# VHH binders against Dimethylsulfide dehydrogenase subunit gamma (ddhC), part 17

Target 1, 240 residues: Dimethylsulfide dehydrogenase subunit gamma (ddhC), of Rhodovulum sulfidophilum (Rhodobacter sulfidophilus) (q8gpg1)
Amino acid sequence: DSLNAGNIRLVDPEETVPVIKIPDGIYLRTPNDPDDIIWARVPEFRVEMVMAPPVHPSVGLRYRDEYPEQDLVVQLARTSERFYVRLRWVDPTRDMSTLRDRFRDGAAIEFSESDDSVSYMMGTDAESPVNIWYWHPDGDRVESLAAGSPGSLTRLDRQPVTGASEYRTGHGPDDSQWIVVMSRPLASEGDHQVSFERDTIPVAFALWQGADAQRDGLKLVSLNWIFARMTPDAAPAPGN

## First folded at step 4 (VHH)

Design s22 (framework vhh_enristomig)
Fold by ESMFold2-Fast, scan of step 4:
Structure s22 (fold): chain B 240 residues (1-240), chain A 123 residues (1-123)
Amino acid sequence: as target 1 above (240 residues)
Amino acid sequence: EVQLLESGGGEVQPGGSLRLSCAASGFTFSSYDISWYRQAPGKQREWVSTIYSGGSTNYAESVKGRFTISRDNAKNTLYLQMSSLRAEDTAVYYCAADEYSEFWGTDYEYDYWGQGTLVTVKP
């Protein structure tokens, strides 16, 4: 299926986007089903993705050499009980219809844990504590990770995030796409798991673009944080 | 000042075991995520395993269940225990340290690499 990304609104860096509440009484066919009818009713946003900059030196690799053009299509929704993210992107290698069975391959959403530590680029500022949901194609595994200070990427003890995916083969080049859904209960358990009781949560995204064995892959990141605003009727945090 | 020195490679038969070591100096070892990579003859370097500063581990699917990564923070040493070795495991094995391994990908290269240790699996 063709993406036709030109019909989808491009979100500016640091823009606020709503997290849509799915009305009560609507039941998802299968938890995290990427093809569930409900997704036709959730607005799509397009996020510009760029090649990840190196840690040291801090200047970006995105301008050294030619890099692939890439957009990520994002949908954010919640029920009274769960938060959902749905990601779609074109796989530049149209024949990549099998699972990418490598740790570095996948897709991620990152949530800032602090209002005072918003990074200008995702993953480049180790002073900004983040919760990361990292989807791996192998078994649709999602890892909940924490990152903050240098050397502090940690797999969290609680792994509450579930995922599902579909690879759709299109008719021509650039028509093939990955579709990934990740979700977690709104209630947070344990340190460094994102709290959905906040009014607004900075979010950022990453994609790992694998290829056939022995080819180079890419890590693409969103340029800046986007602010996800929880809809009215979210369970309030104490002190709200 | 940062150094990573691998050791423990050698020749083994299929089904055999080896333990690799990586001695680290010049940085606060316990604060870093540290990885094993390997490069087979004529092929590109591939990621094998990472142990995070918090103690969590991750593995490439091809080695999961056969290899175990561990660290000794008191000795500033990283280990890779390899079992059930296959001909496909023949490679030079490298230790790599990074500020954090969030930037995994073939377009990202670790700042600190060792010299490597050769593992040959021969019938």
Scores: ipSAE 0.000, ipTM 0.149, lowest interface PAE 12.8, mean pLDDT 71

Design s23 (framework vhh_enristomig)
Fold by ESMFold2-Fast, scan of step 4:
Structure s23 (fold): chain B 240 residues (1-240), chain A 120 residues (1-120)
Amino acid sequence: as target 1 above (240 residues)
Amino acid sequence: EVQLLESGGGEVQPGGSLRLSCAASGFTFSDYYISWYRQAPGKQREWVSTITSGGSTNYAESVKGRFTISRDNAKNTLYLQMSSLRAEDTAVYYCAAEYSDFWGLEYDYWGQGTLVTVKP
């Protein structure tokens, strides 16, 4: 946990964060490398993740007693050609063995397709459609999905998002972590794929954990939009 | 319209076998976690087994080693192979398709059920 050292800032609800522009051709020669040195120059911020409120009685029955809170560390960057998101979170499971159900782990970023609309319940407002990038650890598969109302989740025909990940085992029992990078060209192709020609894009996040739980296990979500600013006024100095 | 249709129920003697099927239509079957639940007369509905979109399986302790869940995404069909059936397995068996969106809102679709009776 870097937060005990005070070096990762917790973002406020609905805060605006810059998407850092990386100079072209200098650093990102291999797409999606989670260990690329450029990530040391992109500011990290922390998003508080909470268990999604249960809507169906079966979810409430399984999770009635405990609701874990967890932080997600996020970095947002772009070149002139691509948008990148890097996600990092502590996996609370100490015994990360080959017996773990990897399909219960996952991470997503959600983009509002509207500049003017912010849904209180992300992905449930028909007037505020969203594009979702859903990463699965098996094969680093990323699905580009669209949602505009409850039950309207659709897998899009074009799947332009690429992903890469690393699971790191730390020296302590509770410091193992996932690191995931997802990226897509800035040019949008096809309906419902997020447009990066916008000045500011509302984004939200979800994590799936639950090797020991039945069905999807624990689903953690960010309860508020974070506003990603595509055209920041100034790049941060090295070390910020 | 979303529809789940269970079939394969019937009467069987203790120690016998049955295979239940659930045919799905009106949604993208491969994206959903699909589960079997059962409800015995006068009791609450209980979970029996789940298969994830990726093919991972889980079972209630009472059926582990006796029941096998599987899916055929090309045919939009879920199966439950039941063996070594006991009197306590007597129940109406329900197919459920469960999906969670980004915010954790669950969309579930239930079939009408198929009756399994284990008696001599």
Scores: ipSAE 0.005, ipTM 0.182, lowest interface PAE 10.3, mean pLDDT 73

Design s24 (framework vhh_enristomig)
Fold by ESMFold2-Fast, scan of step 4:
Structure s24 (fold): chain B 240 residues (1-240), chain A 122 residues (1-122)
Amino acid sequence: as target 1 above (240 residues)
Amino acid sequence: EVQLLESGGGEVQPGGSLRLSCAASGFTFSDYYISWYRQAPGKQREWVSTITSGGSTNYAESVKGRFTISRDNAKNTLYLQMSSLRAEDTAVYYCAAEYSDFWLGESDYDYWGQGTLVTVKP
């Protein structure tokens, strides 16, 4: 429930959304600057984020239906050199923010390595591997992870993703927001790093909520896959 | 809450054997996928082996045939039997409790023990 979230179109389940190509001669001054003017030209869409189902007894004991739902605002763009995702969300807690809560928040985008239709339960078998970009607010660190084989959540040997963020204080406890940009070169190196040579890539999202004592089970996930379609380079204009 | 405690490290000569243990508490051990990772001096953390809740095992190519992962759900304990040890196996070894599904839990897949040092030298 951010001020602007109600005015931003909610994506439908399994909707295809374009990854906007930034035109030649227009580029970000700072590759991950959340405030770069180009972001005003990239369409926003919102994803409904829901609390992940409890799967462990300790998580189930703390899970409550009254925990606030969160919308995530997403923008996808690319240059001829890099892919960019920009995420924006309201602080998920209504309690007075602490430095520890800010440092323990997190956000992720998940890319399916398969072109086939998949469920939100991807990453549970070897035939449906996923690449995950996990942003941490401490130092804007982004971890590139893989999941797919049973029990195989793995930190990849190459860490090519750059992160940048801004926390904007609003006029009320429900009005403050994180803005996060993650980017990587379009060229992919190493197993399980997402390939941007594909025409369409299924993507999903997660947000982590810091807590003073515990971090278990306080995660919001998107339940609907969004299909990111890479916008091709413009054909050369006819000449002579 | 969730705690993982590794033990069994030490010094061994090339060709020797060691058995590492990881004692777990604070969660239903039998429901989790549990992995061994290692970090050699000056290198990034490397995945070594995983055992699923059902007992299926996977290994990094560098240790396949030499290491055996196993679990005892009654004792909430993970094991790594290491044989034919080489100098390149020298590392701090960590266990981690992991879900197969990244989307279903946070701390359970990223909880790490403090590690146990294995040194292989002649």
Scores: ipSAE 0.000, ipTM 0.168, lowest interface PAE 13.0, mean pLDDT 72

Design s25 (framework vhh_enristomig)
Fold by ESMFold2-Fast, scan of step 4:
Structure s25 (fold): chain B 240 residues (1-240), chain A 121 residues (1-121)
Amino acid sequence: as target 1 above (240 residues)
Amino acid sequence: EVQLLESGGGEVQPGGSLRLSCAASGFTFSDYYISWYRQAPGKQREWVSTITDSGSTNYAESVKGRFTISRDNAKNTLYLQMSSLRAEDTAVYYCAAGYSDFWGLESYDYWGQGTLVTVKP
């Protein structure tokens, strides 16, 4: 099916969105199935993704062309045991290989490790590090990373995040899409792994779109934080 | 097919020097950004240095002025010249190949096995 992003509500920068609590007793076919029926019951929201400004000196050396804006469709859910994020975006090419001069597609969610003011750009504030879940299409591998400054990307000792994905081919170049689910137990173990014991968690997103032999790839990012509201006792209250 | 193999680690006294090497095979080395990372006992893996495909370099503040990263594309080899070594430099050193990206996030597709550097009194 098509992304149908035009009919999905666009969230504003720094808006608060609910994390939907899945009631106990609802059977999930698999922990990370992108097609699980539960996703039809989780509200979708749309995040406007823009070309990331180069902040690392090495990044600026590879920036060649102007890139288009793109939307990311996000769903956030949890059980009593686990946190889930589901991402959908249009990607006309399915780039799973890192061979030679080809980029591969990728997606990430960033969590602020503190409730204090932090940079909304990943890895730009050493005083406020972020936890990043970076999905790679090869084998649905998810890396749990920490970043505290440009180019200061640390792979964490514990890798508790699991991923699953589908690439759905459409009939036209704008109809093909990736669908990715990433999840982790709510219980946090190890330094810099995000804690879900907070009322709200600042989150941001990034997408990598593959490129051909010219290596004209792009990274798109969400501007500013979006606040994920963890609701401890019930389904999220409407409005407010 | 793809391999990164680190070498040159060992034991050294404070103030000493070591040269680490990372030999690459199975991909077009000259097209990749290559980085050094390290992991000390009981600590998280941290970035040390990056060299781009064009030869531009960047360093973590803790090693700036003491370490020098370089590459030899004809030999598919990355180097880290380490001088004025300190006890806190004790770690397993890894090389990683990938692409630098926006927000200071680097995409690494290949990692080596690591080489141990121990700075002993």
Scores: ipSAE 0.000, ipTM 0.220, lowest interface PAE 11.0, mean pLDDT 73

Design s26 (framework vhh_8h63_2)
Fold by ESMFold2-Fast, scan of step 4:
Structure s26 (fold): chain B 240 residues (1-240), chain A 122 residues (1-122)
Amino acid sequence: as target 1 above (240 residues)
Amino acid sequence: ELQLVESGGGLVQAGGSLTVSCAASGFTFSDYYMGWSRQAPGKERELVAGITSGGSTYYADTVKGRFTISRDNAKNTLYLQMNSLKPEDTAMYYCAAEYSEFWGTDYEYDYWGQGTQVTVSG
């Protein structure tokens, strides 16, 4: 298991997880570098990803039980200036050349604009909209989107999120993984962009996999919100 | 570089059938999510049908049971078969291409065609 998923703690539904503050004066080698040494010091957690519930009956009729359930490994960190998310997952198809040549595959983090927001799918409730950071392999493009109800996905006027990725091969065909980092300044500019001035922020995740000629496209979602705590845990003892 | 060219529109009587087509070029068609949207004069655009690269389909409630979306990846062509046409189906029909599987009434797609006019008399 090259992802080490069995050794990474699975989060409970609606669990609160800390966003790790990187001390001032520690510089990331480059913005969004997935290999920056700082990531070795940020705790990993595992999110169980399942096939998205069908939005329309015709979509549901084409889904197969053979499509794998998948774990997503998540790390959340911030500096005094920026918020960072790092995502890691195994390629479910083993076809690396097809995956690298597909521009429709992607990964996303969703932020609820309200603590009352509970959605089993992105954009289910118009009164509880979500801000979505959607990463595309095409040039590591990240789109900042808003969604309030099914079919209300809207590209926001400001696009402040930057991304970087790496596809790593393992020794076995099922050992290959995507690693994606997305980040944005903590200061929020424009409507529907997530505010990091909240103590906790509900977050959820999604993965999209392209289809070959024999399979439908696959979308996986996290079942439940988790709460990202922006206020750090107790500071280290003085001198550490 | 990327082009979408719609064809097959025209005048048809209520209760009739029509097929519109979209010829795609300049990209790997089979990797894109494809859809059909329509816009009547003075109204907002409405997404009517979508299809994934694998063939999974979505239909708006206004057209479900009457319209069928399909794709031919070998010919880089998208189709919309429209049956039991109504005067309220009169609109400019646009072909769209995107990477997302989300559907909205007026979703921003990566690419749009110039449209083909469908007029239903009646």
Scores: ipSAE 0.000, ipTM 0.128, lowest interface PAE 15.3, mean pLDDT 71

Design s27 (framework vhh_8h63_2)
Fold by ESMFold2-Fast, scan of step 4:
Structure s27 (fold): chain B 240 residues (1-240), chain A 121 residues (1-121)
Amino acid sequence: as target 1 above (240 residues)
Amino acid sequence: ELQLVESGGGLVQAGGSLTVSCAASGFTFDDYAMGWSRQAPGKERELVAGISSSGSTYYADTVKGRFTISRDNAKNTLYLQMNSLKPEDTAMYYCARDYSEFWGLDYFDYWGQGTQVTVSG
């Protein structure tokens, strides 16, 4: 389906992927630019995304054939001061649609607050609450949310996550893509905000298409956690 | 079972040339950036050269114009051609795998055992 599917490595379930440390002197000039050349140096990986059943049956009937299953391309990076996630996915649009009509679409990264995370298909584990960074195309707004039990979402008092995006329209439907960057300072403030002092952090992803992104639309979810390694294992050189 | 095995080190006279090689196994070599670092007696390890999966290269200012890094993906082998060698180039030379395409010691996740290069003056 995706023209990029054969060119970008598919991550395995529960695979550990490194969070790439960016040299501060380069990235700090354009911290949220989704087209910054620094992203060419961060490895891309694909995540298997599956369609969650729509909450409203008419949404499923309307959008099922328009929004096939999508590959999500992910890049994870950090500086000494901030964590960054870059998401890219094919989002074909209709000739008569406007970017205003796309405001119901959204993308999220979910961080397990526990190192003892368990595998899940969708939603949250009740014993492993998650911090969610939910990007909305309207104003590149990112909401930091907590989910302490399945089907429960709480908007957190602190909103430290910044977003930036680009909708790139190609000459064909398969060439049109959303590119989204979300970032936050590494220092964690407030309850339920993910801590980047951990060696590895389980992460999962979600995309919303076609309707109100919060609960009233088509949702794609990653089936399994992957583990983001915050500090790369710098293997000691022999004799050092 | 990832392995990096260096070879080709030895004694060479100042102004001479030497090529060191690194044979890689246990991973998909062409998917990774690779590099060379060195450690002189009593000094910290320094990054010397790097080559990305696409063939883009990096060189430390100390060796730029004298050293050339290259790779042979069909043979899973990394090379460092060293020309116009100086006594200051005397060091243990280590092959390394880079998990990104940034050039710094913190971006390498595996190192070989090293090969000794000694430049007499």
Scores: ipSAE 0.005, ipTM 0.339, lowest interface PAE 10.9, mean pLDDT 75

Design s28 (framework vhh_8h63_2)
Fold by ESMFold2-Fast, scan of step 4:
Structure s28 (fold): chain B 240 residues (1-240), chain A 122 residues (1-122)
Amino acid sequence: as target 1 above (240 residues)
Amino acid sequence: ELQLVESGGGLVQAGGSLTVSCAASGFTFSSYAMGWSRQAPGKERELVAGIYSGDSTYYADTVKGRFTISRDNAKNTLYLQMNSLKPEDTAMYYCATDEYSGFWDEYTLDYWGQGTQVTVSG
């Protein structure tokens, strides 16, 4: 497993995972550096990704039977000022352009604006909107989007999310991987931007794997929400 | 069989207006996000406007305030009304859709039509 997946815990559906607070006096020096030493201190977990279903059944078949599942490795952290997500996944093809009908690689995290689970699609209605951070490899551009139902995407007026990435080539064809960090200030500005003042936030993930002449592009989604716990547990009193 | 057919392009003077149209068939049009992309000679393809299955719209900074995207679900037709046209708007304009009703940029859109040429002289 190119991700060292045997050493990385697979999360259960609807599991609560902690967002790790960076200890006092330890800060990321270069914003969004995927190789910053602090990431060695943040626990990794695996999310099982599956091919997204087609929007309409009468549209031609897009599924690839030989690629039924993919692992995404996730790390969640925060400082006193920012929220960080680090994503890592195997992608043997580095797709940064659609020249010659090539599809681009991409990655997203979705935040439910409600405390309850919503559809792993982009919300099911206006009462359950989601905020989406969509990373594009060209220029490490991140779009902050809102969605209330499938096909109902709005680019938000404020674009507060910054990204950085590294494409790391391994020794074998299945060893190459994207490493992506996205971050935003904890303070929320504007409608539909996720609020980090909540104790727990449902999150979900999506990946776009680009196409070359030998393969079609794929969209992969996490089927289950994961609950990101923002509030740390209170430490026991000293000397107990 | 999914088909997108663009029309309405032509030659227009700088400062003028033009509406291009896209007739869609072979899928449930009202359920899909639709967009307009353009490509000028020697340039990369650019997504200029998008409209989602609801009323939400997206516009590239280059066209905000000048272009308006709209859809008629009863006629399976997408429109782009272009006002205050500039020579820099000269391009082939392509109708596009997102099969997964998902995330958009100029590189992830599916189902490109044959395009309609818009030329702005001035």
Scores: ipSAE 0.000, ipTM 0.184, lowest interface PAE 13.2, mean pLDDT 71

Design s29 (framework vhh_8ghr_2)
Fold by ESMFold2-Fast, scan of step 4:
Structure s29 (fold): chain B 240 residues (1-240), chain A 123 residues (1-123)
Amino acid sequence: as target 1 above (240 residues)
Amino acid sequence: EVQLVESGGGLVQPGGSLRLSCAASGFTFDSYYAIGWVRRAPGKGEELVARISSSGDSTSYADSVKGRFTISADISKNTAYLQMNSLRVEDTAVYYCARDYSEFWGTDYFDYWGQGTLVTVSS
């Protein structure tokens, strides 16, 4: 496949992956550029994506075993000022029709607000809400959302996340891919925005197929939480 | 959770040898970093004396120790070693094991440090 996914390390359930610190001396020329040269230096991880179970019987009519298997390639990085996630995946829709001029697809990273000692599959508890960064291809909009239980999805008052994307076409019907970067300042403002002062943050991922951003369409999800570990700032030797 | 624990320091005569060990826990060896040995003598700044990629395939040395020191790694034990031969009085320093992203990024970057182990070379 066009991702060369077999050559990228598959993460295990509950595996710890690094959020790599980009040194202060390395400058990002264009903010959120998916093609910035720095991304060649950030480690790639492959996450297995599966069809989410239908939440309503009507959604079950859209469940199709014939959808191709999907891998999501993830890169996590931060500077002293911002957190970055880069996502890359094969377009599961083989046609590049004018339907892409309408809101069709989406991608998300989900951060658990619980401490780093707790493993939650979906952040379904009110005591363990999830902050979601939901990227929309229409205008590269990113919504910062909170969810604590099914049906509790809320758009947060502050929208600090910026997004950018690139759609790359290949030679075959399944050779096209989305590349999406989302970023936010490390400092958090407002309730339910993820705090990057935590050493380790449980994260999960989702991809949407369909015209509806409200989860009416088909959704691919990562099977389990993985743990994003913040690489600390460069440090002097002890006693300095 | 992440720890680097050094051992093997001590007092040796000039011309003697020591082997330092650095046991890593809370992370596994991969391609995101190297392990470096950094020394600091009283009144001197930090000097990176040796670096090894986490895969064990690439090594580098400071000119002051090249040909005398050898760095190695045992990936299955998650441990790096510094074999120090033909020791000189000038090698007297506290030696630190550090997780090192400097080669990966092309700039100095150490994120976790061991406690340090003292090496004293004297007659």
Scores: ipSAE 0.135, ipTM 0.558, lowest interface PAE 5.5, mean pLDDT 76

Design s30 (framework vhh_8ghr_2)
Fold by ESMFold2-Fast, scan of step 4:
Structure s30 (fold): chain B 240 residues (1-240), chain A 126 residues (1-126)
Amino acid sequence: as target 1 above (240 residues)
Amino acid sequence: EVQLVESGGGLVQPGGSLRLSCAASGFTFSSSYYIGWVRRAPGKGEELVARISYSGGSTSYADSVKGRFTISADISKNTAYLQMNSLRVEDTAVYYCARDTEYSEFWGTDYYFDYWGQGTLVTVSS
């Protein structure tokens, strides 16, 4: 139920991870269902999340040893028709109030539109744009965005990404978690929407943990890109 | 729920002026929000034109419009305005009013808009 560092493998910077192809005939109960049986067949991995560096002059810097530890658990899968990402993280509070637009919970996956080495920092490299899927708990909205120019974050004309989420409460604050699934058809429509016809796609993650009005929320990003490989038959070996 | 409704677009001659209005409903202006005007020419990317903070009256403008456009807000009417002077053919675009959140600092951008209006067309021609 809860995140456990001892049970889930931490990926290395720039590691290649497989996108698991779901075999034909597997029952899909509901598209984007976080509890769908397919997720038991997809390996989990952990991504180290660190506080985002300041890009606005008013935001203060923190040393690494001052950061709260936060891991994001990720699963990547596809069918013949859709790409899916499932994200899971510990969050002791369910911050989704309509009246608290500032510092609400959120999660995102970034896809590099280039095969070249690119900055994983959103909006800082105009020559290496990224497609971002940003999930909001308010109505399970997912926005498909493009970022490339410094100071430029654009909402794309087509919004093909659907989301679903579940907040699971535990007995204490340290075992409550968000589970979020985002998915999109494999066919790409419109400029800056990621193409899943690539063999390998650099991906990165962002996570926002909301806080009350008297304290800024945590703003976390993954270190470096990892590489998602669209491997048709990548299934866990028996006994692993 | 939350709505932003633009008005005031239309056809104008080069050198002319227009005033766009953005009426907000479903929320009240507060220190937590910025209102921005973003434009998109058909077939081109989006450009942030102007932004205003309701709390401090702080404003910012794209270099392409600085000195020609003025953003303002009327808190009592829950409405933001974009006064556009000395209009040029290259100002032709759909203009969107959008609500900015402080999440823009997380994204490493000058803005991040969570709610958008429907857009209003501004054509500068002949």
Scores: ipSAE 0.000, ipTM 0.161, lowest interface PAE 14.8, mean pLDDT 72

Design s31 (framework vhh_8ghr_2)
Fold by ESMFold2-Fast, scan of step 4:
Structure s31 (fold): chain B 240 residues (1-240), chain A 123 residues (1-123)
Amino acid sequence: as target 1 above (240 residues)
Amino acid sequence: EVQLVESGGGLVQPGGSLRLSCAASGFTFSDSYYIGWVRRAPGKGEELVARISSSGGSTSYADSVKGRFTISADISKNTAYLQMNSLRVEDTAVYYCAREYSEFWGLDAFDYWGQGTLVTVSS
């Protein structure tokens, strides 16, 4: 358990988890330092990640039962100025290449724009649009995307999300891990960028594990919404 | 066994046009897949510019290329195309064709990539 995952609580489907407010007067060294000491003060929770369901029955993934289940460790925090998500997961190989014979590593958080949405993934109609923050290890680039139905992903004209990462190598293949922080100002600019003025926001996650000469790439997703509560120790957020 | 092979890149002047082709083998477009075009400029990260369902019924574009680029697919030829009009210097990049495995969150859930084709836009 290289992540201490056995000591970190696994959240249930559709459970509400707090977004911790970092007290005023405490300053992060940078917006996205993955090693900032403040992260020791933010509670961790585990999300069970499963292999993405196959699109077509003829796809051979169901014949590859050797791929293990994966846990994602999540921390959610905010200041008066920014929202932060920190993700950790075990990844034996560090894949950053865009070359044809390599699939890269990646991580994403999805925010439902509807407070009433109980749908956990793409496939919602135009009344249940989602905002996606997609991190790529190559230059710590984060794309802010919108989707309102399967196959309707659009890269938004404003890209307000910043990312930073660290790949920590262990002594064995099962000991190495990615740590990724993504953040954005609380003030929303532009259509389809998530609003943090809501009391709770449904969130979901995805991970991509790149291919190398010894293995195929994996895509893992959380199947159910988890509800992020923006003001856990205060009255509900204004405007909701 | 799955392969994607790009063609059609080259040098073009600003305001010009190019058409990229992506020939697929080892799977068929009658299956439920998406094909994307991803570009990477020198010294920059990657950008998904266009995406199409293999059946041709659904398309999406990055805001930076909307109205200028058109993605299409020919199911009988198992080939996807990217028509690039009104090209700008900022469109200079290596363009990759990639197969997207998933109907959910699919951006960069690409399981196979082509070799890439260079597009240079300069005067």
Scores: ipSAE 0.000, ipTM 0.198, lowest interface PAE 12.3, mean pLDDT 73

